# VH-VL binders against Chaperone protein TorD (torD): the designs that were tried, part 13

Target 1, 216 residues: Chaperone protein TorD (torD), of Ferrimonas balearica (e1svr5)
Amino acid sequence: MDEQEIREEVALAERRATLYWWFASMLCRELDSDQLNTLCSESGRVLLDALAEEPSLAPGCQKLRRALAGVQVLATPQLELAADYATAFLGDHLGSAPPYASVYVEPGGMMFQHPHQQMVQWLQQWQLAVSFDGNEPADHFAIMLDLMGNLVLKGVDSPEAQSAQSALLAEMLPPMRRWVTQCQRQPGFYAALAELLLAFVSLDQTLIEGEFSLAQ
Short names: E, the ipSAE of ESMFold2; O, the ipSAE of OpenDDE; V2, 0.75 times the mean of E and O plus 0.25 times the DockQ between their complexes.

## First folded at step 12 (VH-VL)

Design j3 (framework fv_tezepelumab; at its last look DockQ between E and O 0.03; V2 from the best seeds 0.00; counts 0 for: pae E 16.8 > 2, off the site)
Fold by ESMFold2, look of step 12:
Structure j3 (fold): chain C 216 residues (1-216), chain A 121 residues (1-121), chain B 108 residues (1-108)
Amino acid sequence: as target 1 above (216 residues)
Amino acid sequence: QMQLVESGGGVVQPGRSLRLSCAASGFTFSDYDMHWVRQAPGKGLEWVAVISYDGSRKYYADSVKGRFTITRDNSKNTLNLQMNSLRAEDTAVYYCARDRGYSYGPHFDYWGQGTMVTVSS
Amino acid sequence: SYVLTQPPSVSVAPGQTARITCGGNNIGRKSVHWYQQKPGQAPVLVVYKDSDRPSWIPERFSGSNSGNTATLTISRGEAGDEADYYCQVWDSSSDHVVFGGGTKLTVL
């Protein structure tokens, strides 16, 4: 490969991994005051502006900004986001959208191995630990996103890690699409975040499938 | 003017603990991943640890993992390094360094002047 | 476990070009950054992303990275360039920042 192409591949991998980890951090628990302040700062505006340069991500970015602005007009923005998180993800199965792949598994549409068991196997294979609460089931979407970020970086030097990205996306996207649909029953900040996340992961899948196809 | 000022260095006995601090000013601290890098007297640079801009991710060199803890307080613009179970080989000047940002792996566009840690009996 | 290898020292005559190498397995697939450190001072970033310069660094400093070797090139070497030089990468297999051992440049 041309040296410029190699450098661009490395840079892309680093940006992709950073975004996967950012989404994982946003999803793994309710935002604390530091995360909210950062998201509302110039660095948060720069990040969302950069994401919005991609046409497929712009609608989700706009919705997220509107939800954030709406919360900041209220008396206690961090507590309002905590309530939104609880309503979106922590209620009972009928009234919320728990962010776990196993909840949304399509009958006959996924491998026979249960999503939790598959994730435990992958985390062991790649010798990774979760980056937040170690007691969460391994098929939490935040954990899957964290694993994806690690595989993206390792894929620079490892064809095995590169192939694992496709496998993880195939495991993650079908239940994620159903999860995001469920999230829209409860509009708010986290519903907007889930929509943006799905757009990002879908875009990334297209990038990987296109690059694999061209490489053959 | 950007400024990073390390403090908390000194002479300690092996097995003891020490806490380093780095005070940041002149830039938006919460926008940047931050690192500790050390240099033993007469030796080269050795990376110690990183903490992401929001504190959500941390990585450590194998030589310090389990003994050192990197933390940050974005409300006070401070980076900290808690160093436990100190050994003679931890003797070094400790620098805090700012990671330039999102792309092309960590690269350090601004460094403090360092603080000396000496571990000896 | 990723290792970067630099020569311990390089000497060059004034006005001549100095080349400082940084060897690593498949380093051409990594972004390489270079630092200059003068005695009693903190390091200063002189080259990043293999070949880019911060705006305050003279164009005499340049870099390349291909295969198993990255190179820092200092054209028209001056006494003011005498320093230790370190290469650095991120190694995703270990999740570590890795520095080379450093190269002392002498201009004589």
Scores: ipSAE 0.000, ipTM 0.474, lowest interface PAE 16.8, mean pLDDT 85
Fold by OpenDDE, look of step 12:
Structure j3 (fold): chain C 216 residues (1-216), chain A 121 residues (1-121), chain B 108 residues (1-108)
Amino acid sequence: as target 1 above (216 residues)
Amino acid sequence: QMQLVESGGGVVQPGRSLRLSCAASGFTFSDYDMHWVRQAPGKGLEWVAVISYDGSRKYYADSVKGRFTITRDNSKNTLNLQMNSLRAEDTAVYYCARDRGYSYGPHFDYWGQGTMVTVSS
Amino acid sequence: SYVLTQPPSVSVAPGQTARITCGGNNIGRKSVHWYQQKPGQAPVLVVYKDSDRPSWIPERFSGSNSGNTATLTISRGEAGDEADYYCQVWDSSSDHVVFGGGTKLTVL
């Protein structure tokens, strides 16, 4: 691999990791006013435009744009979105969608199952400290996405990290698919976000498998 | 050939119990939430209950809460509705309906033809 | 409890466009689904997610949802379109599926 190829690989990894962390940051807690403003700013628009260049991400980007437009016309957008966060991820009603992989793997929707245990092991293995609440299950999708971002960067120089990416995706994607479906019970920003996330992670899986390259 | 077939309807006196069943075929039953919806003669549709795909979660309309119990047997592709303490206002055609798959809220892409329940003294 | 309001009846001439409304508080933030029910038959899903249509449903059926009103639109109305139409949403605050009261469509 020549110097140019290496730089391109690093750049791609950085882009991938950034997106994983972008999604993670939006799922770990409700958005504050600054985050929402940034998301709705020119930088947010540019990001979504870039993502929309990927055909498989374009629909999700459109949905997210539409959802954001809906939020912005509200009297108190940040508060409404925070309420949506609580309803979607912290509620206990039929339409709620706790963002933990374990909930969507085992019958009964129980927490702290295999995905959590696996994440604990991986986080230890890769010496990554959990930046979230200490009481938060390790299989919170934001934590899983955070780990993925780190593994993407490490994977530039580590075959082990590349293998770990595949393993993590194998653990994350099946429950995420069902989680996203559950998120869609409550339409809005977070449903749209979840859909786009799934599309991105799915696309990234094809990249990891050597079947696709993300557009710059 | 998706199919839902309700059974168990009939005429009962107030205060009695009745058990409805819905036999599903043509799809992976265990992948879908299932609902009961009823319709009184000459009236509109009224949602009755939902059970999650694995049976772990159940929710009921206020009008039937405490009296009706929704269950399912995924090994037999069967949905059930145990109706206790029946009232005249429970008289209706009862439909079982498949939830299309969570997306954008519960909605029903397949319905049975219904089974008639009549509660009268 | 969340309430959906439909007109009891709507009439349209053959070939004309029928519009059936479904009113609800901030219904535009919900996903609205529509069902057609002909006499003696079970309901049939005709529109879901506000505006999507099952592949077996004619393109004449469409939907929209904004603000406090969702609308089912049936273009080029036919005699076979005579039926009761119900809108439906999920109310997450009460964990209830909610139906509108239904609208009887008559094609004159």
Scores: ipSAE 0.023, ipTM 0.587, lowest interface PAE 4.3, mean pLDDT 90
ESMFold2 (binder alone), look of step 12: mean pLDDT 94; pTM 0.960

Design j4 (framework fv_ixekizumab; at its last look DockQ between E and O 0.54; V2 from the best seeds 0.00; counts 0 for: pae E 6.8 > 2)
Fold by ESMFold2, look of step 12:
Formats: sequence, structure tokens, C-alpha cells
Structure j4 (fold): chain C 216 residues (1-216), chain A 121 residues (1-121), chain B 112 residues (1-112)
Amino acid sequence: as target 1 above (216 residues)
Amino acid sequence: QVQLVQSGAEVKKPGSSVKVSCKASGYTFTDYDIHWVRQAPGQGLEWMGVISAYSGRTYYNQRFKGRVTITADESTSTAYMELSSLRSEDTAVYYCARDRGYSYGPHFDYWGQGTLVTVSS
Amino acid sequence: DIVMTQTPLSLSVTPGQPASISCRSSQSLLYSDGNTYLHWYLQKPGQSPQLLIYKVSNRFSGVPDRFSGSGSGTDFTLKISRVEAEDVGVYYCMQGTHYPLTFGQGTKLEIK
């Protein structure tokens, strides 16, 4: 691979990782005022416009923009988003969509099973200090997305990290499809975010298989 | 309406195997888990195992020591339970039961009608 | 693995009188998500089991108000405020917190 190809590969990896980490930050807890202000600013508009250039991402971007506009006209936008987060992700399984892989692929939605254990092993392997010690399940989608961002950057120089991306996607996408379907029962900002996220991760899977590059 | 319809009664010899079917209707098959529970004559209920119809993952009661295999076929909305190396103490009514799924937590809201399996020589 | 012990194993009740069934587990049934997966089923003569109460105290759809569940940790109770003829059968508690799932031995409820 010549030097220009390496620079282009690094730049693509940096953009991919940035998006994975952005989604992780948006999902790991309800947005605070600073995050909401940034998303509603010119920089947030530019980001969503850029994502919407990809046809498969445009519907999710439109839904997210509409949800943001709807929240911004309310008296307490941050409190409305916090309520939306709680309704979407917290509580029992009926009408809520807890953002953990085990919920959607293990019989009974049992936590701390294979998806959690696999994530603990991967976090140790790649020496990432996220929730390997405690009662928090490691198969939270935000943690999986954070790991993916790290693997994307490491994959530039590591065939192992590149192969690990495919393995992580194979663990993440099946439960994520079910999770996003469940999110539709609670329409709002976080349901729109989840839809956009699934579209992005699905598109990135085709990139890893080489199909994204065929667009040029 | 939600229904779980099981295959008919079977008479088997010791050492053979039996495969019981459970055909689901009235709901999206992959949204729910299917459990298998048996009841020997005059006895209580014994859980055998579970399959996620979505992922195909299974958990088995270790009491059966690898003799039980649970499968699901999404295209026919049918779950199967196969019990091998049959013994006379395996004579029981075998039920399939639907777990209300990940959106409701694990409990059996609908049960099949039961399938009597008799093991005798 | 988890032993579920029901008392009494048999119960004879005059119609209109209350009934109470106890279920005790060998370990706490509180799961890490904050839920307690303790359920009650009724098996009427000649029928499949049917769900009465899920997650300790939640009455399943169509179950009469005279059925109620309570308890926490390892001790649980099913109450019938006024027993009727259609309540005859065997009552089972079941835990769903730990694999393998386990049932109590059953409590046979009879009239007279």
C-alpha cells in the first residue's frame, strides 16, 4: 500500500471511529445541556447534513432533526430529553428497550451471559478499562460502540483488530436490530437516534465487506 | 389468537427417541422464547430447556445430560424437542410454553395442549 | 438447583372462604435488573397449566381480582380471597431468576 493509500485509509478510519464514539456518547446516558446545545448548533447541523448525503442514513437524519426541533420549542428541552431517555431505555421490557445485547438474543433476556462475557474478554484483550469490574453489564450498546471505535483505529496497523471489527459486528448487529424495533414503541429523540445508529452500523458492515468502497 | 399446537401422543420403546413438535400461530414467532416442560403421571412440573426463536440459542436442564435437543424453524413457526435414549421414567406429558419475551420478562403466558409420551416394552 | 417449597401440599376449602399458599425458595429470587421472577400457575383437572400471577404480584390478564400475590426475597404467598368452584386444581409457583427454572411441588386445592 503506497503512502497516499495509507493516508486515505487512516482518514477513513478516523472518521469511522469518531462516529462510533459520537453514538456511544449520545447513548451512554441522557444528553446534558452542553451536548444538546452542540447538537443544535451549526456544527450539529453540518454533521447531520454530511451523514444525510448517504441515502441509507438520510431517513434517520431527518427523523432526528424533527425530534430535535420538537424538543427545542419546549420550555425545558433537556428535561424532556431525560424523560424520553427514561421512557425509551429504563424500566421493564414492555414499552422499554434496554440497550443491552443480552436482552435481545438470550432466552429470557438474561443479563451477564454470553454477550457480556464475550465483551469482558474483548475489553481485556484490547486493554480497555471499561466496566470489567462491577455489576454493570459490559454488553451495553454504548460500550460495544466505544470498543468498535478503538478497533477501527487499531485496524489500520493490525490485521487482528481488523478481524475483530467483523467479530464485534456479528455480536452487535443481531441484538441491535431487535433493540431498534423495540425502540419504535416509544417514538421520540432516542428512537430516532437508535434508527440512525442501526443504519450507520449496517452501512459500516458493508464497508468492511468492501461494498461501501464500491460507491466510488 | 395465540395458539401452541403440539403433535399427537406417542408410544415408544426404551432406548429409542421421540421428537415432539409445537406449532405457533397468532403472533410473530421470533419475538418469543419457547420452553419445554414435562409432567410425569401424578407428578409436578419439570423444566427441560428453552430456545430463543430469534437467535437459536438454547439452555438445557443439566438433569437430562445431553439427551434433550431443542430446535426451532422460523419458516414454519415450529419448535421441536427431541429426547433420546428413552427410559420408562421418561413417560410424561410434554408441554411447550411461550415466554412473554424480552419486553415482558420471563413467564409462561401460553401453553401447548401437551403431548403424552409413553415409554414401555 | 433452586429448590421451591410449597406449603401446604393439599388444601380443602369451603366455598366462599379464603385460601393461602406459601412458596419458599432456597435462594433470593431478586435478579440484577431489580425484578423478582416468581410466578404462579394453576393447572385445572385435565388441562394445561395457566398463568395467574407473574413477577410476585402482577395479575395476568383475565385473572379474577380475588387472586393476589405477595412476598420478597425467598418467601412468597398466593392468596384467594373467596374460593369458588372453578378454582379447583393444582397451584404451582415457579422461579425464573436462575437457570434451570424450577417449580414448587404443587398445592392441590379441593372444595369441601
Scores: ipSAE 0.034, ipTM 0.616, lowest interface PAE 6.8, mean pLDDT 86
Fold by OpenDDE, look of step 12:
Structure j4 (fold): chain C 216 residues (1-216), chain A 121 residues (1-121), chain B 112 residues (1-112)
Amino acid sequence: as target 1 above (216 residues)
Amino acid sequence: QVQLVQSGAEVKKPGSSVKVSCKASGYTFTDYDIHWVRQAPGQGLEWMGVISAYSGRTYYNQRFKGRVTITADESTSTAYMELSSLRSEDTAVYYCARDRGYSYGPHFDYWGQGTLVTVSS
Amino acid sequence: DIVMTQTPLSLSVTPGQPASISCRSSQSLLYSDGNTYLHWYLQKPGQSPQLLIYKVSNRFSGVPDRFSGSGSGTDFTLKISRVEAEDVGVYYCMQGTHYPLTFGQGTKLEIK
């Protein structure tokens, strides 16, 4: 690769990683006022517009825009959204959608299954510390997305990190698809976010697979 | 209205196999796991196994020593339980049950009507 | 396997009187997620089992408030404050914390 190609590769990796971390930050906990304001600001709109330029992401972006519009007209948007977060991801009702891969991989819907164990290993292997909550299972989707962002950057000059991206996606996508379906039982911001996330990760998988195909 | 409708009673010879069906309706089939539980005449309940209708992944009670096979057909929203190498002790009513799901751990909110399987010479 | 032990195995109760069923597990049912997956079922005569209580103390939809569940760790109790004729059947506790799932022996409740 020439210098220009390297720069383009790095730029692409940075963009991908930034998006993974963006989604991770949105899922690790309820949005604070600053985050919500940023999301609803011009910069947030610009980001969504940029994402919407990708045809596979456009529908998800539109849904998210609509959901955000619905939140903004509320008297206390941040508090309402926080309540939605709690209801969607922390609740124990039939429509709850715990954001842990284990819940959706194996029968029984139990936490702390294979995906958690796998994530613990990967986090150790790549020497990454979880910064969200030390008590959270390692297969929280936010943690998985955070790891993915890091692997994307490392993958610029590490074939091992590239392979790890593929492995992580293989672990994350199947349960995420089911999780998104569960999220959709409660329409709103987080359902829309989950749908957009799935679209993004799915798109990214195709990109990774394409790169591997060319390398083989 | 969630319903689990099971196949009819079976009479089998020792050494043969039986396959019981459980047709689910009233909900998205792939959103919930299906368990199988049996009950010998006048006895308690015994868990046999479970299948994820989404992934097809299964867990079995090892007490059956590999004689149990649970499958699911999304196209027909039907789960199946096959028990091989039947013996007289396998005479029981077999139930399918829906796992209520995620936040509640494994437990059953809806049950089939049961299928009597009689194993006799 | 986790062994679930119910006591008593049989119970005869006068209508209007309370009933109590104990369920003990051979090991703690506290799961790593902080929840305890102990559930209660009722099997009425000639019927399939039906869910009564989930996660120790939560009544399933449609279950009268005269039913209550309690307990922690390895000791659990199902209580019926005022037994009615429709409560006749066999009650089962079940642990859902570890595979294989296991049931208690069942407690047959009859009306005196």
Scores: ipSAE 0.509, ipTM 0.824, lowest interface PAE 1.3, mean pLDDT 93
ESMFold2 (binder alone), look of step 12: mean pLDDT 92; pTM 0.950

Design j6 (from i2 with heavy chain Y104F; framework fv_ogalvibart; at its last look DockQ between E and O 0.37; V2 from the best seeds 0.00; counts 0 for: pae E 5.4 > 2)
Fold by ESMFold2, look of step 12:
Structure j6 (fold): chain C 216 residues (1-216), chain A 121 residues (1-121), chain B 107 residues (1-107)
Amino acid sequence: as target 1 above (216 residues)
Amino acid sequence: QVQLVESGGGVVQPGRSLRLSCAASGFTFSDYDMHWVRQAPGKGLEWVAVISYDGSRKYYADSVTGRFTISRDNSKNTLYLQMNSLRAEDTAVYYCARDRGYTFGPHFDYWGQGTLVTVSS
Amino acid sequence: DIQMTQSPSTLSASVGDRVTITCRASQSIRSWLAWFQQKPGKAPKLLIYKASSLESGVPSRFSGSGSGTEFTLTISSLQPDDFATYYCQQYHSYPLTFGQGTKVEIK
């Protein structure tokens, strides 16, 4: 493989990993003031503009911008987002959408099911010091996204890591679709973020399977 | 006031079928996963089946798999249990129970008063 | 399937006694355990969920503890209304399973 092809493959992998890690950071806990300021800054606008160039991501980007604008006209935007996060993901009320794959695989919202068990095995297999919260199940979507980012970078030099990406997506996407549907019961910034995330992961699955390269 | 009322129990011969109903009121039925739990006379509680709030996912105890079917009609606020090929060991009081909801897993915050099914020669 | 074993099966006690019921799981269920009370002719009533969280409206004399494979329900000062059968239930994995029950009777 020539040096130019290697540089292009690495650049693509770095771009993909950066997005997986960005979504993981946005999801793992409520946005702090620095993250909110960055998202509302010129660099945040450039990021969302770049994502929106892809037609399948544009609707999610638009919803996220609207949610940000709506929060920013309120007295305490960060506190409003923190309340949105807690209402969406941390409550035990009916409208809660806990961001754990196990919750959406079997009826009843059970934790520590097959996706958790599989993630424990993968984190051990890849010897990754992925830390989200010591008490969190391993199948929190933020942890799965962080693992995916690592597999994307390792996949440049490892056929095993490349194939592991497909396996992780197969475990993550079905429960994620149900999670995103549940998030819409609590409209707001995090519901918009979840929608954009699903669109991104779905698009990335298509790219891994080579469907874009066949669209001639 | 949450209320769950079971009906359809009775005395039946082995090999016959019976359909149980559970009428729900006092809450938004379509927001909750629902379960059937049974209790044989003088015995403890045994979980039977679950159906998700939208009816898309179901799970059964091994003792009833292939013979019982859980279903729901959200427009009528009603949970059902179709019980085919009944056996003597299916004799029990059958309760419908509401799953408390997400975040803390399936545990039953409200129960009906039960309906007796007797399967005997 | 996760086997749940309660101890004792029957317990005789007087009003005012401290009552302790234990429940053991055949494998770790973390904290995903509930306790129910059932009186004759009545449906079960939820007392405790997540091993130690008291359900709304349940008297504070009831408490739960434990994690992993061993759990306890404690009634700090038994009242006349507490003579009943108590069940533990795991909700870590399907199929959901109950202990065999502990009947608390008047001494």
Scores: ipSAE 0.236, ipTM 0.698, lowest interface PAE 5.4, mean pLDDT 88
Fold by OpenDDE, look of step 12:
Structure j6 (fold): chain C 216 residues (1-216), chain A 121 residues (1-121), chain B 107 residues (1-107)
Amino acid sequence: as target 1 above (216 residues)
Amino acid sequence: QVQLVESGGGVVQPGRSLRLSCAASGFTFSDYDMHWVRQAPGKGLEWVAVISYDGSRKYYADSVTGRFTISRDNSKNTLYLQMNSLRAEDTAVYYCARDRGYTFGPHFDYWGQGTLVTVSS
Amino acid sequence: DIQMTQSPSTLSASVGDRVTITCRASQSIRSWLAWFQQKPGKAPKLLIYKASSLESGVPSRFSGSGSGTEFTLTISSLQPDDFATYYCQQYHSYPLTFGQGTKVEIK
């Protein structure tokens, strides 16, 4: 591989990792005022516009933009969005969508199951510390996405990290599909975010499989 | 409306096999984990087995492990329980039950009417 | 396995009575407990989930409380339709287990 190809590969990896971390940052906790302002800023709009150039992401981007517009007209956007976060991800009603992989793949929807155990192993293997509460299941989607971002960067020069990406995606995508469906029970910012995330991760899986076309 | 209808029960001798079916309707069967729960005559409820929505994961009670097999055919909206090496203590009404959902833990919101399995010599 | 123990096994009461049934777990199950009602020849009916959440369509006279290892089902004012057998069930971990049941019969 020539120097130009290496630069392109590194740039792509950085782009992918950044997006994984972007999604992770929005799912690990409710958005603060700065995060919301950034999303609604020119930089946020530019990011979504860039993503929307990818046909498979365009619908999700449009939905997210619409959701953000709806949030901005509220009297207290940050607080309302925080309430939406709590309702969607921390609640225990029929419409709640706990963001833990185990819930959506293990019979009965139990927490702390195989996906959690797998994540604990992977996090240890790759020597990654989590910034979450010690009681937080390791299969929280934000943690899984964070790990993925790190593996993407490591994968530039590590076949092991590349294989790990494939394994993580295989663990992440099935529960994420069901999670997104559950999120869609409550339309809004986080439902839109979840849908865009699934589209992105699905697209990224095609890259892992050797078929990739992502807008920069 | 959600409906679950068990069938396949009957009288069998010890050591024989029996296959129960549960026909589901009124909901997207493939979206739900499904359970078998049994109740011996005049006794309490006993959980038997669970199968995930896609059939990829299964768990069994110790009392039936190695003898019973839970399965499903999502194209037919049907849950099955293959019971081998039946024993007298397997005599019970067998209920199929729908798991509430993957967000609340394994409890049951809908049950079939049950089918009686009698194991006797 | 987690053992669930109900008390009492049988309870005689009159219409209008306040009825309380207890369920104890051999270890902490947090709030992963459900209550079922079963009438003769019928399948169980879900009453309460998550220890205290009332299932849709269930009369408000039913309530659940507790966490950890001790739980209670309360019927504030017993109605004729409430004479039945009640079961608690933990879904903290597999295997799922039920209490032995409490029969509420007419005094």
Scores: ipSAE 0.301, ipTM 0.750, lowest interface PAE 1.5, mean pLDDT 92
ESMFold2 (binder alone), look of step 12: mean pLDDT 93; pTM 0.945

